# Designs tried in a protein design chat: miniprotein binders against q96jn8r1131to1294. Part 186

Target 1, 164 residues: q96jn8r1131to1294
Amino acid sequence: TLEFLENHGKNILLSNGNRTATRVASYNQGIVVINQPLVPQLLVQVRIDFLNRQWTSSLVLGVITCAPERLNFPASACALKRAAWLLRGRGVFHNGLKICEKFGPNLDTCPEGTILGLRLDSSGGLHLHVNGVDQGVAVPDVPQPCHALVDLYGQCEQVTIVNP
Below, E stands for the ipSAE of ESMFold2; O stands for the ipSAE of OpenDDE; V2 stands for 0.75 times the mean of E and O plus 0.25 times the DockQ between their complexes.

## First folded at step 16 (miniprotein)

Design c03
Fold by ESMFold2-Fast, scan of step 16:
Structure c03 (fold): chain B 164 residues (1-164), chain A 83 residues (1-83)
Amino acid sequence: as target 1 above (164 residues)
Amino acid sequence: SKEEELFKEAEEFAKLALEMLERGDYMYAAEYYLLAAEEALEAGNPELAFKYARKAIELAKKSGNEEFLKEAKELLKKIKKEL
């Protein structure tokens, strides 16, 4: 069963059998990682449960290829030093730097109830799914093993893992 | 060279900071300026690192994050030693 790892950003509280992550303070320190590697064809999905519109920007989705169980997480996913591919707003980022200007819908404007998914295809392409719709390949040739990551940044204060 | 690569990364982070600032996102703008300062320092340009660290501190005050301010001040101390 998919769960969030007990190693997470310091402002995170896990509940619902480690399937719900809530950021209980500030706007950052909200990185969570799925407890199993993102193997080809596995669809990992989270639902946006609560948005606090006091803040700007919103959640970030992506993958990391380092072992997450004992990783000391930075304040935000954009500061991950190594082997991170992230979807933020409309951009695609590798190790903090933008590698694609526009991909998929703007993640900063997804409403509560939106279901966001990550999946690797058989060629190692990372796909974003939005409310069940495959947006295409955001990142080709992601190294494996890799782990799905959610940064509950800014507006996004709660997400829950949902089954396909 | 590696130093030229780090310098280009610092400039890209600074460019991202400006993009976020134009959107009114002071939180990400501060974080990107701090990343730009870190890369500029590693690239051997403490003058540029100082400029970016100061921008990060100014913008972080607008965001109200005390932990970030502490981190930024620690970087600023390292930068000042290289000036």
Scores: ipSAE 0.444, ipTM 0.718, lowest interface PAE 2.0, mean pLDDT 88

Design c04
Fold by ESMFold2-Fast, scan of step 16:
Structure c04 (fold): chain B 164 residues (1-164), chain A 83 residues (1-83)
Amino acid sequence: as target 1 above (164 residues)
Amino acid sequence: SKEEYLFKEAEEFAKLALEMLERGDYMYAAEYYLLAAEEALEAGNPELAFKYARKAIELAKKSGNEEFLKEAKELLKKIKKEL
């Protein structure tokens, strides 16, 4: 079954059989990673459970191609300058550089209850799903193996893995 | 050395900050300058850290993130003690 890895950002508390991640302090140190590689056709989904509107930006999600089990996570996914493809706000980022200006909905404005999904297609394209709707290919030709990452940044203080 | 590594990291974050700034992404630019300032301070270069922290404050004000602005100002206080 899908779970968050025990290796995570220092402000994270895992619960609900490691399927719920809560950021218990500040706005950062909230990176979590799914416990198995994102293989083609596997849909990994998380639901936004709690938003703290004290902060302005919100959840970041994407993939990393380095081994996550012993990775020293930075304070935010923004600081991942190698082996990372991230969706932040409206943008798509590769290793810290914005490679697409507008893709999908603005992740900084998704409300509580939103279900966000990541999936690789058979050609290695990374797809974002929002409330069950495929937004299309955010990143073509993602190297494999890769691992789904969620950064409980800013407003987003809790997410739960949900089944399709 | 460790100091050389941290200095290089600070320069790389500053480069990412400039890229974000050119795109008008003030929030991301502020965060990268904050990261650059932290690495510069750890590398033993408070003068460079001061420069980056001031950029972070300027851009945090433009982005309207009050909590991030507060954090950047607190970092600036720490940097000033090292100058």
Scores: ipSAE 0.210, ipTM 0.586, lowest interface PAE 3.8, mean pLDDT 86

Design c05
Fold by ESMFold2-Fast, scan of step 16:
Structure c05 (fold): chain B 164 residues (1-164), chain A 83 residues (1-83)
Amino acid sequence: as target 1 above (164 residues)
Amino acid sequence: SKEEDEFKEAEEFAKLALEMLERGDYMYAAEYYLLAAEEALEAGNPELAFKYARKAIELAKKSGNEEFLKEAKELLKKIKKEL
């Protein structure tokens, strides 16, 4: 069963059997990680439960290739260095470099109720799924093992893992 | 430990800040300048860190984001101790 790891950003509160993550303060310190590695064909999905429109930007999805169980998480996923591949807005980022400008929908404008998914294909390509629709390969050849992460940044104050 | 690529990271974050600013995304623009300042400080360049932190504060003030402004000002205090 998929759950968020107990190790998370300091502003996160886990509930619903560690399947719901709520950012209870500020706009940052909201990184959560799925409790098992993202292996090929595993689809990890989260639903956007609550958006606070006082903030402009919203959640970030991605993968990290470092062990998350004891990681000192930075204030935002954008501060993760070489170990992270991130989807933010319509951009795909790695190590501070924008590697794609127009991938999928704009994550900063997805409404409450949107279901966002991450999946590795058999070749190690990272896919984004939006409301069940595969957006294609955002990142080819992700190093393994890797772990799915969600940064409840800005507008996005709550997400829940959605199982098939 | 500090690496040459960490100094380059400060410049990369500053470039991302400008891209976000051009899109009108003041929140990420301010965040990237804050990250650039933090990387510059870690790389041993508090003067560069000060420049970027000032940009973050300016953008936070214009956006009305009081929580971010507080965080940026706290980083600026740490940077000033190293100047």
Scores: ipSAE 0.281, ipTM 0.604, lowest interface PAE 3.0, mean pLDDT 86

Design c06
Fold by ESMFold2-Fast, scan of step 16:
Structure c06 (fold): chain B 164 residues (1-164), chain A 83 residues (1-83)
Amino acid sequence: as target 1 above (164 residues)
Amino acid sequence: SKEEDMFKEAEEFAKLALEMLERGDYMYAAEYYLLAAEEALEAGNPELAFKYARKAIELAKKSGNEEFLKEAKELLKKIKKEL
């Protein structure tokens, strides 16, 4: 019963039983978080439903290790100064700093219909899945508990949680 | 206090913006300056917010992101009303 939390960025509108998130304004204020902690082997997946090509950058996804239910979300995920590991474009970021230059596909170019997944392995490694294909370990040794986050930034204006 | 925390947050975002700028990441630097400006405005320091918003605008121009530039300019207009 995976859903997006009701605590989210101010430009987000949830629908479809809190399984669809739509950013209704601007390019930012679009952070959403899954309602369940990302426990080892749980694959959380979202589908890109709508892209607005007026923007140059697109969605960001990753994990936070702080409790999200009452968190005051910043305008974009890159402003999460601690407790956040993010995938943006081709980079991997921790607290706003780029820790890996090239990992997986360029998230700024994924088309509508792309299914993106996050999974934590038994060793604490965070994996990105793209259309069912494991891209490998993006972040080793993620602290627990952690929560899957999607930032509907720029081009990405709508995502929907997809069951396997 | 909340006010002290908000002021510190603005300075911390500005510090991250400088780090990104030193690495040549102009859009990320612009984003952090924009966030620093928003926090400074919320903390009641429109002069500091103006300084950071201007830096965000200049860096957004270097990245060629017209939509970001528009957003930053709209924030600058709001800040100017508080000056």
Scores: ipSAE 0.090, ipTM 0.397, lowest interface PAE 4.1, mean pLDDT 83

Design c07
Fold by ESMFold2-Fast, scan of step 16:
Structure c07 (fold): chain B 164 residues (1-164), chain A 83 residues (1-83)
Amino acid sequence: as target 1 above (164 residues)
Amino acid sequence: SKEEDYFKEAEEFAKLALEMLERGDYMYAAEYYLLAAEEALEAGNPELAFKYARKAIELAKKSGNEEFLKEAKELLKKIKKEL
């Protein structure tokens, strides 16, 4: 069963059998990682449960290719300068560098109830799914193994893993 | 370099803050300045971080959001330790 790892950002509280992540303070220190590698065709999905409109920016999601179980997470996923491919706002980022200006919907504007998914295709392409709809390949040829990551940044204070 | 990446993020957030200021959106301007301050601190520039954090506090006060103001003041304390 898919769960969030016990190793997470300092402001995270896990509940609901480690399937719900809540950021309980500030706007940062909210990184969580799924407990098993993202293998081809596995669809990992999270639902946005709660948005705090005090903040302008919102959640980041993507993959990391380093082992997450003992990783010392930075305050924000955008500070990951090694082994990270991230979707933030409309952009796609690799190790802190923007590699695509516009991909998919603006993640800063997704409302509560939105279901966001990550999936690798058979060729190693990373796909974003929004409310069940495949947005296409955000990143080609992701190295494996890789792990799905969600950063409950800014507005996004709670997400829950949901099954297809 | 990592430091250059953080500096670029700080500049990007500062630009967004100015756009919000031009529109009179003090709360969103405050949030962007706070993000700029955090990135500037990560870039190893606590003087720039201090400038942005102070601007965030001023704008948060104008917006009347006490919770945000508390958070901005906490970041300013961390920045002052690096000066």
Scores: ipSAE 0.006, ipTM 0.244, lowest interface PAE 9.3, mean pLDDT 83

Design c08
Fold by ESMFold2-Fast, scan of step 16:
Structure c08 (fold): chain B 164 residues (1-164), chain A 83 residues (1-83)
Amino acid sequence: as target 1 above (164 residues)
Amino acid sequence: SKEEDLFKDAEEFAKLALEMLERGDYMYAAEYYLLAAEEALEAGNPELAFKYARKAIELAKKSGNEEFLKEAKELLKKIKKEL
């Protein structure tokens, strides 16, 4: 079963059998990683449970290709300088640098209850799913193995893994 | 050397801060400048750290990020002790 790893950002509290992640302080230090590699056709989904509109930016989703079990996570996913592909706002980022200006919906404006999914296709393309709808290929040719990552940044203070 | 590597990381974070400013994301821009300040301080360059910490503070004020502003001011106090 899919769970968040016990290795996570320092402001995270895991509950609900490690399927719910809550950021209990500040606006950062909220990175969580799924406990299994993202293999082709596996759809990993999280639901936005709670948004604090006191903050301006919101959650980030993506993948990392380094082993997450002992990573010392930075304050935010944008500080991952190696082996990281991230979806933030409307942008796609590789190792902190923007590689696509406009992809999918603006993640900073997704409401509570939104279900966000990550999936690799058979060609290694990373797809974003929003409420069950495939947004297309955000990143082609993601190296494997890779691991799904959620950064509970800013507005997003809680997410829960949901089954397809 | 280690100090050279940290200095390069400071410059790289500063470049990322400028990219976030282009997007209008003052929260991430402030965070990248704070990371640049931390790396510059670790590299033994408190003058550069001071410059970046001040940029982070100004951007945090612009974004209304009061919690981050407190953290950035604490780093600035640490940097001032090294000047």
Scores: ipSAE 0.070, ipTM 0.424, lowest interface PAE 5.1, mean pLDDT 85

Design c09
Fold by ESMFold2-Fast, scan of step 16:
Structure c09 (fold): chain B 164 residues (1-164), chain A 83 residues (1-83)
Amino acid sequence: as target 1 above (164 residues)
Amino acid sequence: SKEEDLFKQAEEFAKLALEMLERGDYMYAAEYYLLAAEEALEAGNPELAFKYARKAIELAKKSGNEEFLKEAKELLKKIKKEL
């Protein structure tokens, strides 16, 4: 089954069989990674459980192609300068730099209960799913193996892995 | 050149830092300034790196993030050796 890795950001507490991640302090140090690599057609989904609106930005989703089990995570996903493709707000980022201005809905405004998904298609294209709706290809030709990453930044203090 | 590419990356990170400040997201702004400082240093511009690292430290103090502040101060020490 899908779980968050035991290696995670310093402010994360895992519960519910490592399927729920809670950020217990501040607004950063909240990176978690799924325990299985994304293989084509695997849909990894998380539900936004709790938002704290004292902060301005919210969660980030993406993939990392380096081995995550022993990685020293930075304070936020934006500091991953190598091997990372991220969806933040409405932007798509590669190694910290914006490569697409507007893609999908604004992740900073998704309410509690929103289900966000990541999936690779058969050509290696990374897709974002929002409440079951495929938003299209955010990133073509993602190198494999890669791992799904969630950064519980800012407003988003809790997510839970959900099955279809 | 590689130095020119790194300088352009530093400029883009600084631009993203300003975008984050406009949104009131001072911790992402601090992180982008630190990234800009790192790229400026690699590009052979320690004066620019110093400017960005100082902005990162200032913004990190506002957030109370002691771990990031320690990291930023360590980069500042490396920058000062190149000045």
Scores: ipSAE 0.166, ipTM 0.490, lowest interface PAE 3.9, mean pLDDT 85

Design c10
Fold by ESMFold2-Fast, scan of step 16:
Structure c10 (fold): chain B 164 residues (1-164), chain A 83 residues (1-83)
Amino acid sequence: as target 1 above (164 residues)
Amino acid sequence: SKEEDLFKMAEEFAKLALEMLERGDYMYAAEYYLLAAEEALEAGNPELAFKYARKAIELAKKSGNEEFLKEAKELLKKIKKEL
């Protein structure tokens, strides 16, 4: 079954059979990665469980194409300089550079209870799903294998993997 | 010690930031300075963290990345509480 990897940011505590990730300190060091590759047709979903409004920016999600099991995570996903495609706020980022100005809803404003999903289509397009609604292709032709990543940054202090 | 390792990382990130500045890569320089600030703060040097965070903010303003600028300002608030 889908779980968060034991290799994660240092401020993360895993619970609920490694299906819930909680950031227990600060605003960063909150990167988690799903335990199996994001293969075409697999829909990986997380629910936002808790937001701390002391912070202004919120979670980031996307994919990495490097092996995550032994990766030394930076303090934030935005510091990943290779092999990373990320959705942050309304932007799409590749290796730290913005490649799209506005895609989907603003992730900094999604409330508690929002379910966010990542899926590859048969052509390698990365899709974002929000509360069951496909937002379209955020990134075309993602190299494989790739791994779904969530950065519990800023406001977002807890997420839980949920089944479709 | 862990604190010395973090201090070395802060210095390395600051060095990388200077290299990016030489190339005119202001956004990458800003990110490296912010990483330097985070490591300096964790190493117990909030004065050094403040200097790096300020450089990150000024460079982020030049690059026009509003999301990163907000994040850099949040770190600066945390650093100021430790000063």
Scores: ipSAE 0.012, ipTM 0.209, lowest interface PAE 8.2, mean pLDDT 83

Design c11
Fold by ESMFold2-Fast, scan of step 16:
Structure c11 (fold): chain B 164 residues (1-164), chain A 83 residues (1-83)
Amino acid sequence: as target 1 above (164 residues)
Amino acid sequence: SKEEDLFKWAEEFAKLALEMLERGDYMYAAEYYLLAAEEALEAGNPELAFKYARKAIELAKKSGNEEFLKEAKELLKKIKKEL
């Protein structure tokens, strides 16, 4: 079964059998990683459980291609300068820098209850799914192995892994 | 070159910081200015690093981000040693 790794950002508490991640302080230090590699056709989904509109930006989704079990996470995913492809707002970022201006819906405006998914297609393309709808290929050729990452940044203070 | 690559990262993070600042996202603006300061310092430009670190500190104060503020002030101390 899919779970969040015990190795996570300092402000994260895991519950519900490590399927729910809650950021308990501040707006950052909220990176979590799924316990299994994102293999082709595996759809990893998280539901936004709680938004605190005290903050401006919201969660970030993506993949990292380094081993996550002992990784020292930075304060936010935007500081990952190696082996990282991230979706933030409407942008696509590679190793911290924007590589696509506008892809899919704005992740900063997704309401509570939104289900966000990551999937690799058979050609290694990274797809974003929003409430079951495939948004298309955000990144065309992700190196493997890779691991799904969620940064509970800003407004997004709780997510839960949900089955398809 | 490696130094030119590091300068490019400083410039790009500073542009992202300004973009976030203009959109009213002071949290990401502070984070990106701190990243720009780190890259500027690594590229051998402590004057530019000082400027970016100061911007990060000012923006961090707006939202009471105590841990981030502490980190930014520690970087500023390192930058001052190189000035």
Scores: ipSAE 0.595, ipTM 0.802, lowest interface PAE 1.6, mean pLDDT 89

Design c12
Fold by ESMFold2-Fast, scan of step 16:
Structure c12 (fold): chain B 164 residues (1-164), chain A 83 residues (1-83)
Amino acid sequence: as target 1 above (164 residues)
Amino acid sequence: SKEEDLFKYAEEFAKLALEMLERGDYMYAAEYYLLAAEEALEAGNPELAFKYARKAIELAKKSGNEEFLKEAKELLKKIKKEL
């Protein structure tokens, strides 16, 4: 059973059996991580439940290759300078640096109800799924083990893990 | 060297900040400028760090986020000690 880890950003409140994450303050300190490694073919999905239009940017999602139970999360996932591959807006980022300009839809404009998924293929390629549609390989050859991460940044104040 | 690597991050974060600013995303722009300032300070360039920290503070004031503004001001204190 997929759940968010109890180790999370300080502005996060977990509910619904640790399957819903709510950011209760500010625009940052909203990092959550899935409770088990992202193994090949496991599809981890979250639904955007609530957007606060006070902010411009929205959620970030991706993977980290360090142990999340012992990690002191920074205020934002973009401050991770090691072991992180992230999707933000239309960009793909490795350790804070943009490595792809335009991948998939713009995450800053996805509406409430959008279901976002992460999956590794058999070759270690990281895929983004949007409302059940595979967007292709965002990052090839992700080191393993890795862990799915969601940063409830800016507009995105609530997400819930949903089954495929 | 570590200093050369950190200098590279300072430039890249500043470029991302400019991209966010052009799109009207002052929150992310402020955050990237603060990251750029941190990297410039670690790379041994306090003048560049001061420039980026000032931009972060300006944008943070526009965002109305007092918690972020406090963090940015604390970094500026550290930078001023090296000037």
Scores: ipSAE 0.128, ipTM 0.501, lowest interface PAE 4.8, mean pLDDT 85

Design c13 (at its last look DockQ between E and O 0.85; V2 from the best seeds 0.78)
Fold by ESMFold2-Fast, scan of step 16:
Structure c13 (fold): chain B 164 residues (1-164), chain A 83 residues (1-83)
Amino acid sequence: as target 1 above (164 residues)
Amino acid sequence: SKEEDLFKIAEEFAKLALEMLERGDYMYAAEYYLLAAEEALEAGNPELAFKYARKAIELAKKSGNEEFLKEAKELLKKIKKEL
């Protein structure tokens, strides 16, 4: 079954059979990765459980194409300068740099209870799903294997993996 | 060249820092300036790296992140050796 890996940002505490991730300090050091590669047909979903509106920005999600078990996580996902495709706010980022100005809804404004999903299509296109609605292809031709990543940044202090 | 590519990356990170600063996100602004400083130093421009590292430190003081501040100061120490 889908779980968050034990290799994660230092401010993360895993619970609920490694299906819930809580950031217990600060605003960063909150990166978690799903324990299985994101293969076509697999829909990985997380629910936003708790938001602390003290902070301006919120969660980031995306994929990495390097081995997550041995990865030294930076303080935030946007500092991943290799092998990373990320969605932050309305933007799409590759290796830290913005490659699309506006894609899908603003992730900084998603309320508690929102379910966010990542899925690869048969052509390797990375899709974002929001409350069951496919937002389209954010990134074409993602290299495989790749792994779903969530950065519990800023406002987002807790997420839980949920089944489709 | 590799140096030209790194300089361009530094400029892109600095642009991202300004975007975050404009929306009042001092945390991301500090992080992006530190990334810009790292790339500027690697590109062989320690004066530009110094400018960006100073901005990162200034903004990091607003976030209260001691670990980030230590990292930024360590980079500034490396930059000063090249000035």
Scores: ipSAE 0.706, ipTM 0.863, lowest interface PAE 1.3, mean pLDDT 91
Fold by OpenDDE base, look of step 17:
Structure c13 (fold): chain B 164 residues (1-164), chain A 83 residues (1-83)
Amino acid sequence: as target 1 above (164 residues)
Amino acid sequence: SKEEDLFKIAEEFAKLALEMLERGDYMYAAEYYLLAAEEALEAGNPELAFKYARKAIELAKKSGNEEFLKEAKELLKKIKKEL
């Protein structure tokens, strides 16, 4: 069963069998990691449950290739300086640095109810799915094993893991 | 060199900070300046680190995130020791 790990950002409260993550304070410290590593053809999806419009920006999606169980999470995903590939807004980031300016839809403007997914293809390409639609390869060759990461940042205050 | 690489990373984070500022996102801007400061310090450039850390603190105050502000101030203390 896909769940968020107990090791998470300081402002996160897990519920619903650890399938729902809620950021209960401020706009950051909201990183969560899904327990099972991504394997080829496994689609991991989260639904944006609640947006708080008092903040700017929104959730970050991505993967980490380090062991998540004991990871000391920074205040935000942008501070992950190693072993991290992230999707934020329309950008793709690797170890904190932008490697692509425009990819897929703007995550900052996804409304509540949007279902976002990550999937590795057989070649190690990381795909973004939006409401079930494959947006293409965001990262062409992701090291494995890797874990899906969600940063409940800014507007995004709650997400839930959902089945395909 | 390693230091040169770190310096470049610092600059890139600073660029990202400015990008965030341009869109009015002081939250990310603060965080990126903090990152820039950390990298600059690691690169052996405390002067640059100081500049970035000050910006981070300034912007962090706007967010009201006391924990982050504390972190930024702690970094500033470290930087000052290297000046």
Scores: ipSAE 0.785, ipTM 0.910, lowest interface PAE 0.7, mean pLDDT 95
Fold by ESMFold2, look of step 17:
Structure c13 (fold): chain B 164 residues (1-164), chain A 83 residues (1-83)
Amino acid sequence: as target 1 above (164 residues)
Amino acid sequence: SKEEDLFKIAEEFAKLALEMLERGDYMYAAEYYLLAAEEALEAGNPELAFKYARKAIELAKKSGNEEFLKEAKELLKKIKKEL
C-alpha cells in the first residue's frame, strides 16, 4: 500500500498507518515522500486536510529521482539542489531553479479538501491531477525511478494519501 | 568552469529571492538568499556570499523563524572567516 516513508522532515508526525502526515511545528521541516516509485499505472493522490491561512505560501508537490530512504532532507523543498522536479505556486522548478513560470492552478490558493495527484505517462511525463482532472504534462521526461514528494510548507499542515 | 556555473546558480537564486520579496513572502525570500549565499561561497566569492547572507538574515527577522535565523547567522560567521 501507499504510505509516507519513515524518513521525513523533522516537524512531521505520521499517523493513520503512515497514510496521514501532519506538520506539528513551525512552517517548514515538512517534507514527506511516498514509499513506492511512480510507475505509469500509479496515480498517487493526497487530500489537503488542514490549512493555516496565516502563512503566505502553501504546499509543494513533486518528485525526487534519488533514493529517498536515507536522504538528508533540507528544511524546505526549494533547497533540493539535485534530483528534484517541483511544482510550487504556479511554477515548475528543477533542482531549485524555475523552468516554467505558469503551469496548472496556483497551489498557494487550493482549499482544504482539494485532492492533488501525481502520475507518470508512458513517455516519463509528469502529470498533475486536481480533484480528478488531469492538468497536463508539467515535466516532459522525468528520470525513473522517482518518488512523489510533498512539502507541507506554510499553510499546509496536514495531508492524507487517498485512493483514486 | 565549476566556479562559473556555481556563480550563475547563485545569481538565479538571488533572482528568485527578489521575486518572493516582491510578493511579500519573506520566508521564501530569506531561504532563497541563503541558498544564493551558499552557492556564492562555494564558487569562491565570499564577498558576494556575505552580501546575500546579510539579506537572508534581514528577511529572516521579518519571517519570525528563529531556527532559520540562527542557521543564517552561523553561515555569515563562516563567510566572515573567509573574507
Scores: ipSAE 0.735, ipTM 0.878, lowest interface PAE 1.1, mean pLDDT 92
ESMFold2 (binder alone), look of step 17: mean pLDDT 89; pTM 0.894

Design c14
Fold by ESMFold2-Fast, scan of step 16:
Structure c14 (fold): chain B 164 residues (1-164), chain A 83 residues (1-83)
Amino acid sequence: as target 1 above (164 residues)
Amino acid sequence: SKEEDLFKEAEYFAKLALEMLERGDYMYAAEYYLLAAEEALEAGNPELAFKYARKAIELAKKSGNEEFLKEAKELLKKIKKEL
């Protein structure tokens, strides 16, 4: 079953059998990674459980192609300068650089209860799913193996893995 | 040396802050400047730390991030005691 890895950002507390991640301090140090590689046909989903309105930016999600089990996580996912493809706000980022201006809904405005999903298609295209709706290919030709990552940044203080 | 490593980290975070600022990511830019200030202070350069902390405060105001602004101001007070 899908769980968050026990290697995570220092402000994260895992609960509910490592299926719920809570950021217990500040606005950063909230990176979590799914415990198994994102393989074609696997849909990884998280639900936004709690948003703190004191912050302006919100969660980031995407994939990394480096081994996550012993990775020293930076304060935020945007500081990952190698092997990272991220969705933040409406943008798509590769290793900290914006490669797409506008893709899908604005992640900074998704309300509590939103279910966000990541899936690889058979051609290695990374898809974003929002409340069960496929938004299309955000990133083509993602190298494998890759791992799904969520950064509980800013507003987003809690997420839970949701089975399809 | 440890102090040389910390100075390089300060420069690295300041560079990331500029990249975030160019993209309009004021919260991330403020965060990186605050990290740069912390590293500069630990490296024994309170003048540089002061410069970065002030930039973090300005960007935090622009982002509306009141809690971060409070933390950044507290760091600035700590830096001022070493000037």
Scores: ipSAE 0.018, ipTM 0.340, lowest interface PAE 7.2, mean pLDDT 84

